# Designs tried in a protein design chat: miniprotein binders against q96jn8r1131to1294. Part 4

Target 1, 164 residues: q96jn8r1131to1294
Amino acid sequence: TLEFLENHGKNILLSNGNRTATRVASYNQGIVVINQPLVPQLLVQVRIDFLNRQWTSSLVLGVITCAPERLNFPASACALKRAAWLLRGRGVFHNGLKICEKFGPNLDTCPEGTILGLRLDSSGGLHLHVNGVDQGVAVPDVPQPCHALVDLYGQCEQVTIVNP

## First folded at step 3 (miniprotein)

Design aC7
Fold by ESMFold2-Fast, scan of step 3:
Structure aC7 (fold): chain B 164 residues (1-164), chain A 89 residues (1-89)
Amino acid sequence: as target 1 above (164 residues)
Amino acid sequence: SPEEIEKLFLEAWKLLYEALELLKEAEKTGDPELIKKAVELFEEAVRKYEEAIRLAQEGNPEEAKELAELALMLARFAIYILEEALKKL
């Protein structure tokens, strides 16, 4: 079953059988990773449960290609210097470098109840799904194995893994 | 106010991301001595930023603000050095 790994950011509390992640302090230190590799055709989905509008920006999601079980997570996902492809706001980032200016909806404005999904296609393209709608290929040829990552940054204080 | 300190933290975070973007470009063709200096400044900025967060969580907002401002200054300096590195090809 899909769960968040026990190794996570310092401000995260896992509940609901490790399927719900809550950031209990500040606005960062909120990185969580799915417990199994993102294999082609697997759709990993999280629902935004709670937004704290004291903050301006919101969650980041994407993939990492390093082993997450003992990774020392930085304060935010975009500080990852290696092996990271991330969606933040409207941008697509590789190891902190912006590789696309405007892709999909603005993640900083997705409301509570939004379901965000990550899927690899048969060619290794990383897709973002929003409320079941495929936004297209954000990143081509993602190296494998890779792992789905969610950074409960800023406004986003709680997410839950949801089944298709 | 708490909102002001939160805005400062967000500004520092945004600047750290900008520094990372510029660093990746500078690594390709920039002056290696300046890049090395910028990396040291960037890494120090990240450390100060993370410590500011810890202090805010522990209920030390004044010290957290000072470290967040230091992180912001270090990140700006790293960006300045990276821009100089790119010019000196």
Scores: ipSAE 0.000, ipTM 0.099, lowest interface PAE 20.6, mean pLDDT 81

Design aC8
Fold by ESMFold2-Fast, scan of step 3:
Structure aC8 (fold): chain B 164 residues (1-164), chain A 89 residues (1-89)
Amino acid sequence: as target 1 above (164 residues)
Amino acid sequence: SPEEIWKLFLEAWKLLEEALELLKEAEKTGDPELIKKAVELFEEAVRKYEEAIRLAQEGNPEEAKELAEEALLLARFAIDILEYALKKL
């Protein structure tokens, strides 16, 4: 059973058995992490429940390879300077540095109801899935163990973990 | 329960990675018959691991645990054969 960890950004409220995360203030401080490591072939999925169009950019998702239970979360996931591989807009970022300009759809334009998934393949490649469609390898050779992270940034104020 | 099963998956995958590294080392210099047996065990372990992940996600942790334990056992057996094939034992 996948849940969001109780250690999360300060603007997050967890509900629905820790499977729904809501950002209740501002545009930032919205990082959540899945409670289980992202082991190969495990598909972790979240559904976008609510978008606030007051803000320009939207959610970020990816993986971290540090222990999340006591992590002191920055205001935005993109401020993580260590052990972080993130998807934002159409870019792929490693520790705050853009390593790919265009990958998959623009995450800033995904509508409510979109299901976004993360999966590691057997070779350590990180895949993005959008509404059940594998977008390919965003990041090769992700170290183990790693944990799936979602940053409810900007427009995205609510997500829910959904099963495949 | 859920935390125990993910620890088991991590352990099983670690052994699968070790087996794969040993397979790559053995492919050129090891006994072909032993390598073939190790490949069969490795492939079965991977199938069991993937099925265990699927069952865990479908809400069947008991069966997932059994398959993950089988994957771990098969991976360990493959490692033992490969280490012998490489004359490490």
Scores: ipSAE 0.000, ipTM 0.430, lowest interface PAE 12.9, mean pLDDT 86

Design dH1
Fold by ESMFold2-Fast, scan of step 3:
Structure dH1 (fold): chain B 164 residues (1-164), chain A 80 residues (1-80)
Amino acid sequence: as target 1 above (164 residues)
Amino acid sequence: SMKVTIEIRGDSPEEFKWALLYLILLAKELGAEVRYEIDGNTLRIEVRGIPEDALEFFAELVEELAKELGYKVEVRIEED
């Protein structure tokens, strides 16, 4: 079954069989990674459970191609310079470089209850799904193996892995 | 090259006028370039133009000051 790895950001507490991640302090140090590599057609989904609207930004999600089990996570996913493809706000970022200005909905404004999904297609394209709707290819030719990452940043204080 | 992005949200930007003034002065003393924008009740500040190590120390200082003063401030270090 899909779970969050025990290696995570310092402000994270895992519960519900490691399927729920809660950021218990501050606005950062909230990176979590799924325990299995994304394989083509596997849809990994998380639901936004709780937003603290005192903060400005919200969650970031994407993939990393480095081994996550012993990685020292930075305070935010945006500090990952290598091996990372991230969706933040409406932007798509590769190793810190914005490669698309406007893709899908603004992640800083998704409400509680939103289900966000990541999937690789058979050609290595990374897809974002929002409430079951495929937004299209955010990133082509993602190297494999890669691992789904969620950064519980700012407003987003809790997410839970959900089934299709 | 890197930049530091600072984001603050409140009822109005005036709530954090002293923090904004301090951050601008500190960044300029470090030789950094500063830009900011106000959109409604959200303030965004970008600091760049100094070595990455100096940006990291600046970011840590900003976060420490925000906690001490009780402000909800987000600080990111990111590619420019």
Scores: ipSAE 0.600, ipTM 0.818, lowest interface PAE 1.1, mean pLDDT 88
Fold by OpenDDE base, second read of step 4:
Structure dH1 (fold): chain B 164 residues (1-164), chain A 80 residues (1-80)
Amino acid sequence: as target 1 above (164 residues)
Amino acid sequence: SMKVTIEIRGDSPEEFKWALLYLILLAKELGAEVRYEIDGNTLRIEVRGIPEDALEFFAELVEELAKELGYKVEVRIEED
């Protein structure tokens, strides 16, 4: 089953069989990684459970290609300088650097209940899904194996892994 | 070249003064240039000239500092 790894950001508390991640302090230190690597055609989805409107910005979604069990997580996903492809706002980032200005919906404005998904296609393209709708290829030719990463940042204080 | 973009939201202008001061000092230690804009309750800062090998550290440091000071912050690293 899909779960969040025990290796996570300092402010994260896991529950619900490690399928729910809650940031219990501050606005950062909220990175979590899903245990199973992405394989072609596997759709991994998380639901935004709770937003704290007192903060700005929201969750970051993406993948890492390094071993997640050994990763020393920075305070936020933007500080990952290697092996990271991330979606933040409407931007796509590689190793912390913006590589695309506009992609899909603005993740900073997704309401509670939004279901965000990641899927690799047969060509190694990373797709974003929003409420079941394929938004297209966010990152072409992602190295494998890779793991889905969620940074519970800013407003986003809780997410849950959900099945398609 | 690359730049670091920082967005800080505060409850008062006074909060921005301290945030700006700290970030300027931090940037200066790295030999970087700082530009900023205040728009209502939002402070936007662009930092240029940070050595590439220090970008991650700088970004992390900014976030940690903001956390300790109780600021709401978003930090990005971008191509200039």
Scores: ipSAE 0.017, ipTM 0.274, lowest interface PAE 6.9, mean pLDDT 88

Design dH2
Fold by OpenDDE base, second read of step 4:
Structure dH2 (fold): chain B 164 residues (1-164), chain A 80 residues (1-80)
Amino acid sequence: as target 1 above (164 residues)
Amino acid sequence: SMKVTIEIRGDSPEEFKLALLFLILLAKELGAEVRYEIDGNTLRIEVRGIPEDALEWFAELVEELAKELGYKVEVRIEED
């Protein structure tokens, strides 16, 4: 089953069989990684459970291609400088550098209950799904194996892995 | 080099002015530069020149101040 790894940001508390991640302090240190690597046609989805409107930004979603079990997580996903493809706001980032200015909806404005998904296609393209709707290819060629990453940042204080 | 980016949403210009003043003062204490812009009800600030070993401290301090003052805030540490 899909779960968050025990190796996570220091402000994260896992629950619900490690399918729910809650950031219990501050605005950062909230990175979690899903245990199973993405394989073609597997849709991995998380639901935004709770937003704290004290903050302005929200979650970061993406993938890493390094071994997640041994990764020393930085305070935020934007500080990942190697083996990381991230969706933040409307931008796509690779190793901290913006490679696309506008893609899909603005993740910073997704309301509670929004279901965000990641899926690799047969060509290695990483797709974003929003409430079941394929938004297209965010990253055209992602090395495999890769793991889905969620940074519970800013407003986003809780997410849960959900089945398609 | 690294920079700290800060986004503050306020309900009044006075909140922006106060927040900006505080951040300028903090940056000066660290010998850092501050750049900012105001877009509607959003204040965006970039702070450069903070010693690398003080980046996390500065970010946390900004967070705490924002909490105490009731500001909606985003703080990021980014490559410049």
Scores: ipSAE 0.018, ipTM 0.280, lowest interface PAE 7.2, mean pLDDT 89
Fold by ESMFold2-Fast, scan of step 3:
Structure dH2 (fold): chain B 164 residues (1-164), chain A 80 residues (1-80)
Amino acid sequence: as target 1 above (164 residues)
Amino acid sequence: SMKVTIEIRGDSPEEFKLALLFLILLAKELGAEVRYEIDGNTLRIEVRGIPEDALEWFAELVEELAKELGYKVEVRIEED
């Protein structure tokens, strides 16, 4: 069963058997990581449960290739160095550097109820799924093992892992 | 090199003038340069040229000033 790791950003509270993550303060310190490696064809999905529209940006999601169990998370995922591939707004980022200008929908504008998914294909391509629709390959040839990451940044104050 | 990205949501573009002025003055003290864009009710500001050892100080100061002015501000330190 998929769960969020108990190692997470300091503003996170886990509930619902570690399947729901809530950011209880501020706009940052909201990084969570899935407890199992993202193996090919595994679809990991989260639902946006609550948006606080006083904030500007919203969630970031992607993968990291370092071991997350004892990682000291930075204030936001975009500060991660070495081995992070992130989808933020409409951009794709590798270790803070933008590698694609426009990919998929703008994640800063996804409404409550949106289901976002990450999946590796058999060639190591990272796919984003939005409400069940495959957006295509965001990042080719992701190193393995890797772990799915969600940064509850800004507007996004709660997500829940949902089964496909 | 690094940049600081600041995002503010307001009720109207006119509300951004005070925040922008404070930020320009603060960045100038550090020898930094400011670019900004307004998209609807969102102001996005990028600050470049801040010394590496001043980045965290600058981010914290921006957050405190925005709080005193009643803004919800998001500050990121990121690779440029």
Scores: ipSAE 0.382, ipTM 0.715, lowest interface PAE 2.2, mean pLDDT 86

Design dH3
Fold by ESMFold2-Fast, scan of step 3:
Structure dH3 (fold): chain B 164 residues (1-164), chain A 80 residues (1-80)
Amino acid sequence: as target 1 above (164 residues)
Amino acid sequence: SMKVTIEIRGDSPEYFKLALEWLIELAKELGAEVRYEIDGNTLRIEVRGIPEEALKLFAYFVELLAKDLGYKVEVRIEED
């Protein structure tokens, strides 16, 4: 069973058997990580439960290749300078550097109820899924092992892990 | 090198930008490149070209001013 790790950003509260993450303060300190490595064939999906429109940016998702169990998370995922591949807005970022200007939908505008998924293909390509639709390869050749990460940043104050 | 992106939301974001003009001008005198845009209730400011600690200090002052004036602020510091 997929769950969020107990190690998470300081503004996160886990509930629903560690399958729901809620950011209870501010706009940041909202990083959560899935409890098992993202292996090929595994589709990890989260549903956007609540958006606070006082904030402008929204959630970030992606993968990290470092062990997350004792990681000291920064205030936001985009401050990760090593071992991180992130999707934010329409951009793809590697260790804080934008490597693709426009990929998939704009994550800052996805409404409540949107289901976002991450999956590795057999060649190590990281795929984004939006409401069940594969957007294609966002990042090729992701090193393994890697771990799915969601940053409840800005507008996105709650997500829940959902099954395919 | 680093850049900072600050997004401010509230009533009349153009007036908040005016309140920041002294700080923006100071940053430019220190060698920073500053860009901004206003869309509806949101003011977005990008600052680059000065050391990371100076970018953090700039963001800190913007957050203080926004808090006192009732604006919401999001700050991102990232590699440029």
Scores: ipSAE 0.007, ipTM 0.382, lowest interface PAE 8.4, mean pLDDT 86
Fold by OpenDDE base, second read of step 4:
Structure dH3 (fold): chain B 164 residues (1-164), chain A 80 residues (1-80)
Amino acid sequence: as target 1 above (164 residues)
Amino acid sequence: SMKVTIEIRGDSPEYFKLALEWLIELAKELGAEVRYEIDGNTLRIEVRGIPEEALKLFAYFVELLAKDLGYKVEVRIEED
């Protein structure tokens, strides 16, 4: 089953069989990684459960290609400088550098209840799904194995892994 | 070296800038380079040139003030 790894950001509390992540303090240090690596045709989805409107930005979604069990998480995903492809706002980032200005909906404005998904296609393209709708290829060629990463940042204080 | 980037959103961002003025000046006295921009209801501040711990403290105070005054805030501390 899909779960968040026990190795996570300092402000994260896991619950619901490690399928729910809650950031219990501040605005950052909320990175979580899903246990199973992404494989082609596997859709991994998380639901935004709770937003704290005191903050401006929201969750970051993406993948890492380093070993997640041994990763020393920075305070935010944007500080990952290697092996990271991230979706933040409407931008796509690789190792902290913006590689695409506009992609999909603005993650900073997704309301509670939004279901965000990641899926690799057969060519290694990383797709974003929003409420079940494929938004297209965010990253054209992602190295494998890779793991889905969620940074509960800013407004986003709780997410839950949901089945397709 | 590190930098902190802060974005504050709310009514009268000019007022919030004024509220932070003492802290900005303190940072400058410590040798910080501070840049800010007001765009609509958004105030963006970038601070660099001082130790990471000082940047963190700066961000912390801004965060507290923002929350207290009901502003929305985003803070990022990143490599410069």
Scores: ipSAE 0.016, ipTM 0.287, lowest interface PAE 7.8, mean pLDDT 90

Design dH4
Fold by ESMFold2-Fast, scan of step 3:
Structure dH4 (fold): chain B 164 residues (1-164), chain A 80 residues (1-80)
Amino acid sequence: as target 1 above (164 residues)
Amino acid sequence: SMKVTIEIRGDSPEEFKLALELLIELAKELGAEVRYEIDGNTLRIEVRGIPEEALKLFAYWVELLAKDLGYKVEVRIEED
């Protein structure tokens, strides 16, 4: 069973059997990580439950290759300088450096109800799925083991893990 | 090298920018390049060219001012 880890950003509250993450304060300190490594063929999906339009930016998702159980999370995923590949807005970032300007839809504009998925293919390519539609390879050759990460940043104040 | 990006949202972004003038001037005196743009209710500021610790301090003061004046602010420190 997929769950969010008990180790998470300071502003996160977990509920619904650790399958729902809510950011209860501010715009940051909202990083959560899935409890199982992202292995090839596993599709991890989260649904955007609540957007607070007072904020400008929205959620970030991607993978980290460091052990998450005791990691001290920074205020935002964009501050991760080691072992992180992230999708933010339309960009793809590796350890804080933008490696692709435009990939997939703009994550800052996805509405409530959007289902976002992460999957590794057999070659280690990281795929983004949006409402069931594969957007293609965002990052080739992701090292393993890796762990799916969601940063409830800005507008995105709640997500829930959903099964296919 | 690093940059800080600050997104500020509120009813008077021009007035908030004016409130930031001393902090912006201090950053420029330290060698920072500062870009800003206003689009509707959003002021976007990018600061680069000074050490990461100075960028963090600038961002911290902007966040405090935004909170005090009722603006919503988001700060990211990222590679330039």
Scores: ipSAE 0.237, ipTM 0.673, lowest interface PAE 3.6, mean pLDDT 87
Fold by OpenDDE base, second read of step 4:
Structure dH4 (fold): chain B 164 residues (1-164), chain A 80 residues (1-80)
Amino acid sequence: as target 1 above (164 residues)
Amino acid sequence: SMKVTIEIRGDSPEEFKLALELLIELAKELGAEVRYEIDGNTLRIEVRGIPEEALKLFAYWVELLAKDLGYKVEVRIEED
């Protein structure tokens, strides 16, 4: 069963069998990691449950290749400087550096109810799915094992892991 | 190292402009690095690059300033 790990950002409260993450304070400290590593052709999806429109930025989605159980999470995923591939806005980032200017839809403008998915293909390419639609390869070669990461940042105050 | 994270909530952008100018000036006097972002009616500021004692001093003055100006403020000192 896919769940969020107990090791998470300081402002996160887990519920619903650790399948729902809620940021209960401030705008940051909201990183969560899914327990099972991504394997080829496994689609992992989260639904945006609640947005606080006071903010303009929203969630960050990506993967990490370090051991998530021992990770000391920074206040935001943007501060991860190693073993991190992130989707933020329309950009793709690796260890804090932008490696792609425009990819897929703008995550900062995804409404509540949007289902975002991550999937590795057989070549190690990381795909973004939006409401079931494959947006293409965001990262061409991701080291394995890797874990899906969600940063409940800015507007995004709650997400839930959902089945495909 | 440590940093100060500040959230100021106001009713208008004009309030943020004044607050930002004052906070930047204060931070510069302390030799600090400042980053800021405005989201709607919230101003977020991060201050780093100075000793923890100086960060505490900055936080103190920010709180006083915010209260004097009637702004809602949240200040945290946290790991950078």
Scores: ipSAE 0.013, ipTM 0.283, lowest interface PAE 8.2, mean pLDDT 89

Design dH5
Fold by ESMFold2-Fast, scan of step 3:
Structure dH5 (fold): chain B 164 residues (1-164), chain A 80 residues (1-80)
Amino acid sequence: as target 1 above (164 residues)
Amino acid sequence: SMKVTIEIRGDSPEEFKIALEFLIVLAKRLGAEVRYEIDGNTLRIEVRGIPELALKIFARLVEKLAKELGYKVEVRIEED
């Protein structure tokens, strides 16, 4: 069963059998990681449950290739300077460098109820799914093992893992 | 209670946030709640939870640093 790891950003509270993550303070310190590696064809999905429009930016998601169980998380996923591929707004980022200007929908504008998914294809390409629709390959040849990461940044204060 | 909001605009707001890291850490250690957000070319900082004079001093230091480095800056001090 997919769950968020107990190692998470300091503003996170886990509930619902570690399947719901809530950011209870501020706008940052909201990184959570899925409890098992993202293996080919596994679709990991989260639903946006609550948005606080006080902030302009929103949820970031992607993968990290370092071991997450004891990682000292930075305040924001965008501060990860190695071993990270992230989807933020409309951009794709590798270790803080924007490698694609426009991929998929703008994550800063996805409404409550949106279901976002991450999946590796058989060639190691990382795919984003939005409400069940495959957006294509955001990142080719992701090193393995890798782990799905969600940063409840800015507007996004709650997400829940949902099954396909 | 008062809060201060500072918006800094220019190239590489991430770089400017790094320049502010020590001041942000110091403010948090003194009991301030500090929030920051980067959106495009804008770094937004909110500070609250310390006396009004301390908020004003912090805002002035950030404003001076931003202007010295060529950034555009807007400071608001308001009820929270």
Scores: ipSAE 0.005, ipTM 0.161, lowest interface PAE 13.0, mean pLDDT 83

Design dH6
Fold by OpenDDE base, second read of step 4:
Structure dH6 (fold): chain B 164 residues (1-164), chain A 80 residues (1-80)
Amino acid sequence: as target 1 above (164 residues)
Amino acid sequence: SMKVTIEIRGDSPEEFKIALEYLIWLAKRLGAEVRYEIDGNTLRIEVRGIPELALKMFARLVEKLAKELGYKVEVRIEED
């Protein structure tokens, strides 16, 4: 069963069998990691449950290749300096460096109810899915094992893991 | 063509990036290509694709904002 790990950002409260993450304070400290590593053909999806419009920006979605159980989470995924591939806005980032300017839809403008998915293909390519639609390869070669990461940042205050 | 590179250093570069979102948006509306990197306490922004005067204006606004928020700023305008 896919769940968020107990090791998470300081402002996160887990519920619903650790399948729902809620940021209960401020706009940051909201990183969560999904327990099972991504394997080829496994689609991991989260639904944006609640947006707080008083903030700017929104969730960050990506993967990490370090051990998530021992990770000391920074205040935001933007501060991850190693072993991190992230989707933020329309950009793709590696270890804080923007490596792609425009990819897929703008995550900062995804409405509540949007289902975002990550999937590795057989070549190690990381795909973004939006409402079930494959947006293509965001990262062409991701080291394995890797874990899906969600940063409940800015507007995004709640997400839930959903099954395909 | 010219580009401007701005480095901002401080406690929360990710928060500063948020503070710049409107300026970045505005630059992009003018046709700018904007790249940025966050490394430790440093935010690095690179802007190109717009006239030199616009680059300078952008840099000045970012610099002003950085100083107001207590960040260290370095600006370079150079050939692209």
Scores: ipSAE 0.000, ipTM 0.202, lowest interface PAE 12.4, mean pLDDT 89
Fold by ESMFold2-Fast, scan of step 3:
Structure dH6 (fold): chain B 164 residues (1-164), chain A 80 residues (1-80)
Amino acid sequence: as target 1 above (164 residues)
Amino acid sequence: SMKVTIEIRGDSPEEFKIALEYLIWLAKRLGAEVRYEIDGNTLRIEVRGIPELALKMFARLVEKLAKELGYKVEVRIEED
């Protein structure tokens, strides 16, 4: 069954059998990674449980192609020095470079209760799902193995893994 | 090379910018390119053009000052 890895950002507390991640301090140091590689046909979903409106930005999600078990996480996912494809706001980013201006809804404005999903299609395309709706291919030809990542940044202080 | 973006939010962003004037002046004198703007209750600062360690130290000092004065602050460090 899907869980968040015990290796995570310094401000994260895991609960609910490692299926709920809570950022307990500040606005950053909130990266969590799913315990299994994202393989084609696997849909990984998280629900936004709590937003703290005192902050401005919100969560980032995506994939990394490095082994996460012993990775020393940076303060935010945007600072990752390894191969990473990230969805932030309405943008799609690869290693800090913006590769798409407008993709899907603005992640900085998704309300509590929103369910966000990541899935690889049979051609290796990375899809974002929002409340069950496939937004299309954000990134083609993602290298394998890769791992789903959520950065509980800013407003987003809690997420829970939910089954498809 | 790296870029730092800092967003500071609170009741008086213009007052907070005054508190930062010396740090901004110092960064510019050390060769940094500094851009800032105030929009409503938010002060946004971008800093680039100096070594990564210096950018991180600048961000850390601003973050500590903001917290001491009761402001909310978000820092992003990205490849520029």
Scores: ipSAE 0.076, ipTM 0.532, lowest interface PAE 5.2, mean pLDDT 86

Design dS1
Fold by ESMFold2-Fast, scan of step 3:
Structure dS1 (fold): chain B 164 residues (1-164), chain A 80 residues (1-80)
Amino acid sequence: as target 1 above (164 residues)
Amino acid sequence: SMKVWILIRGDSPEEFKKALEELIKLAKELGAEVEYYIDGNTLFIIVDGIPEEALKKFAEEVEKLAKELGYKVLVYIEED
């Protein structure tokens, strides 16, 4: 069963058998990581449960290729300088550098109830799924092993892991 | 050790970052690690690597400038 790791950002509280993550303070310190590697064809999905509309930016998701169990997470996923491929807004970022200006829908505008998914294809391409719809390859040739990461950032204060 | 996150929200975060260039340069010359990025209408500044009182002073100066220029500011302190 997919769960969020107990190693997480300082403002996160896990509940619902570690399947729901809530950011209980501030705007940041909201990084969570899935408990098993993202292997080809595994679809990891989270649902946006609660948005605080006083903030403008929202959830970031992607993968890291370093071991997550003992990572000292920065306050925001976009501050990761190594081993990170992230989707933020409409951009794709590698280790803090923007590598694509426009991919998929704008994550800052996804409403409560949106289900966001990450999947690796057989060639190592990272796919984003939105409400069950494959948006295509955001990142080719992701090194393995890699781990799905969600940053409950800005507006996004709660997400829950959803089975297909 | 202490890390400070400063979030500045307004219509022109890119222009506000330019207003901070000299203050950021001074912090780096004192040995600070300074990172920044823009997300939507928010500029994020992350500073560590210098004594706690210097970090707090830096945050206070940034907050003061942001408020005087009409930006909203949140300062978050991460302690290890």
Scores: ipSAE 0.000, ipTM 0.174, lowest interface PAE 15.4, mean pLDDT 82

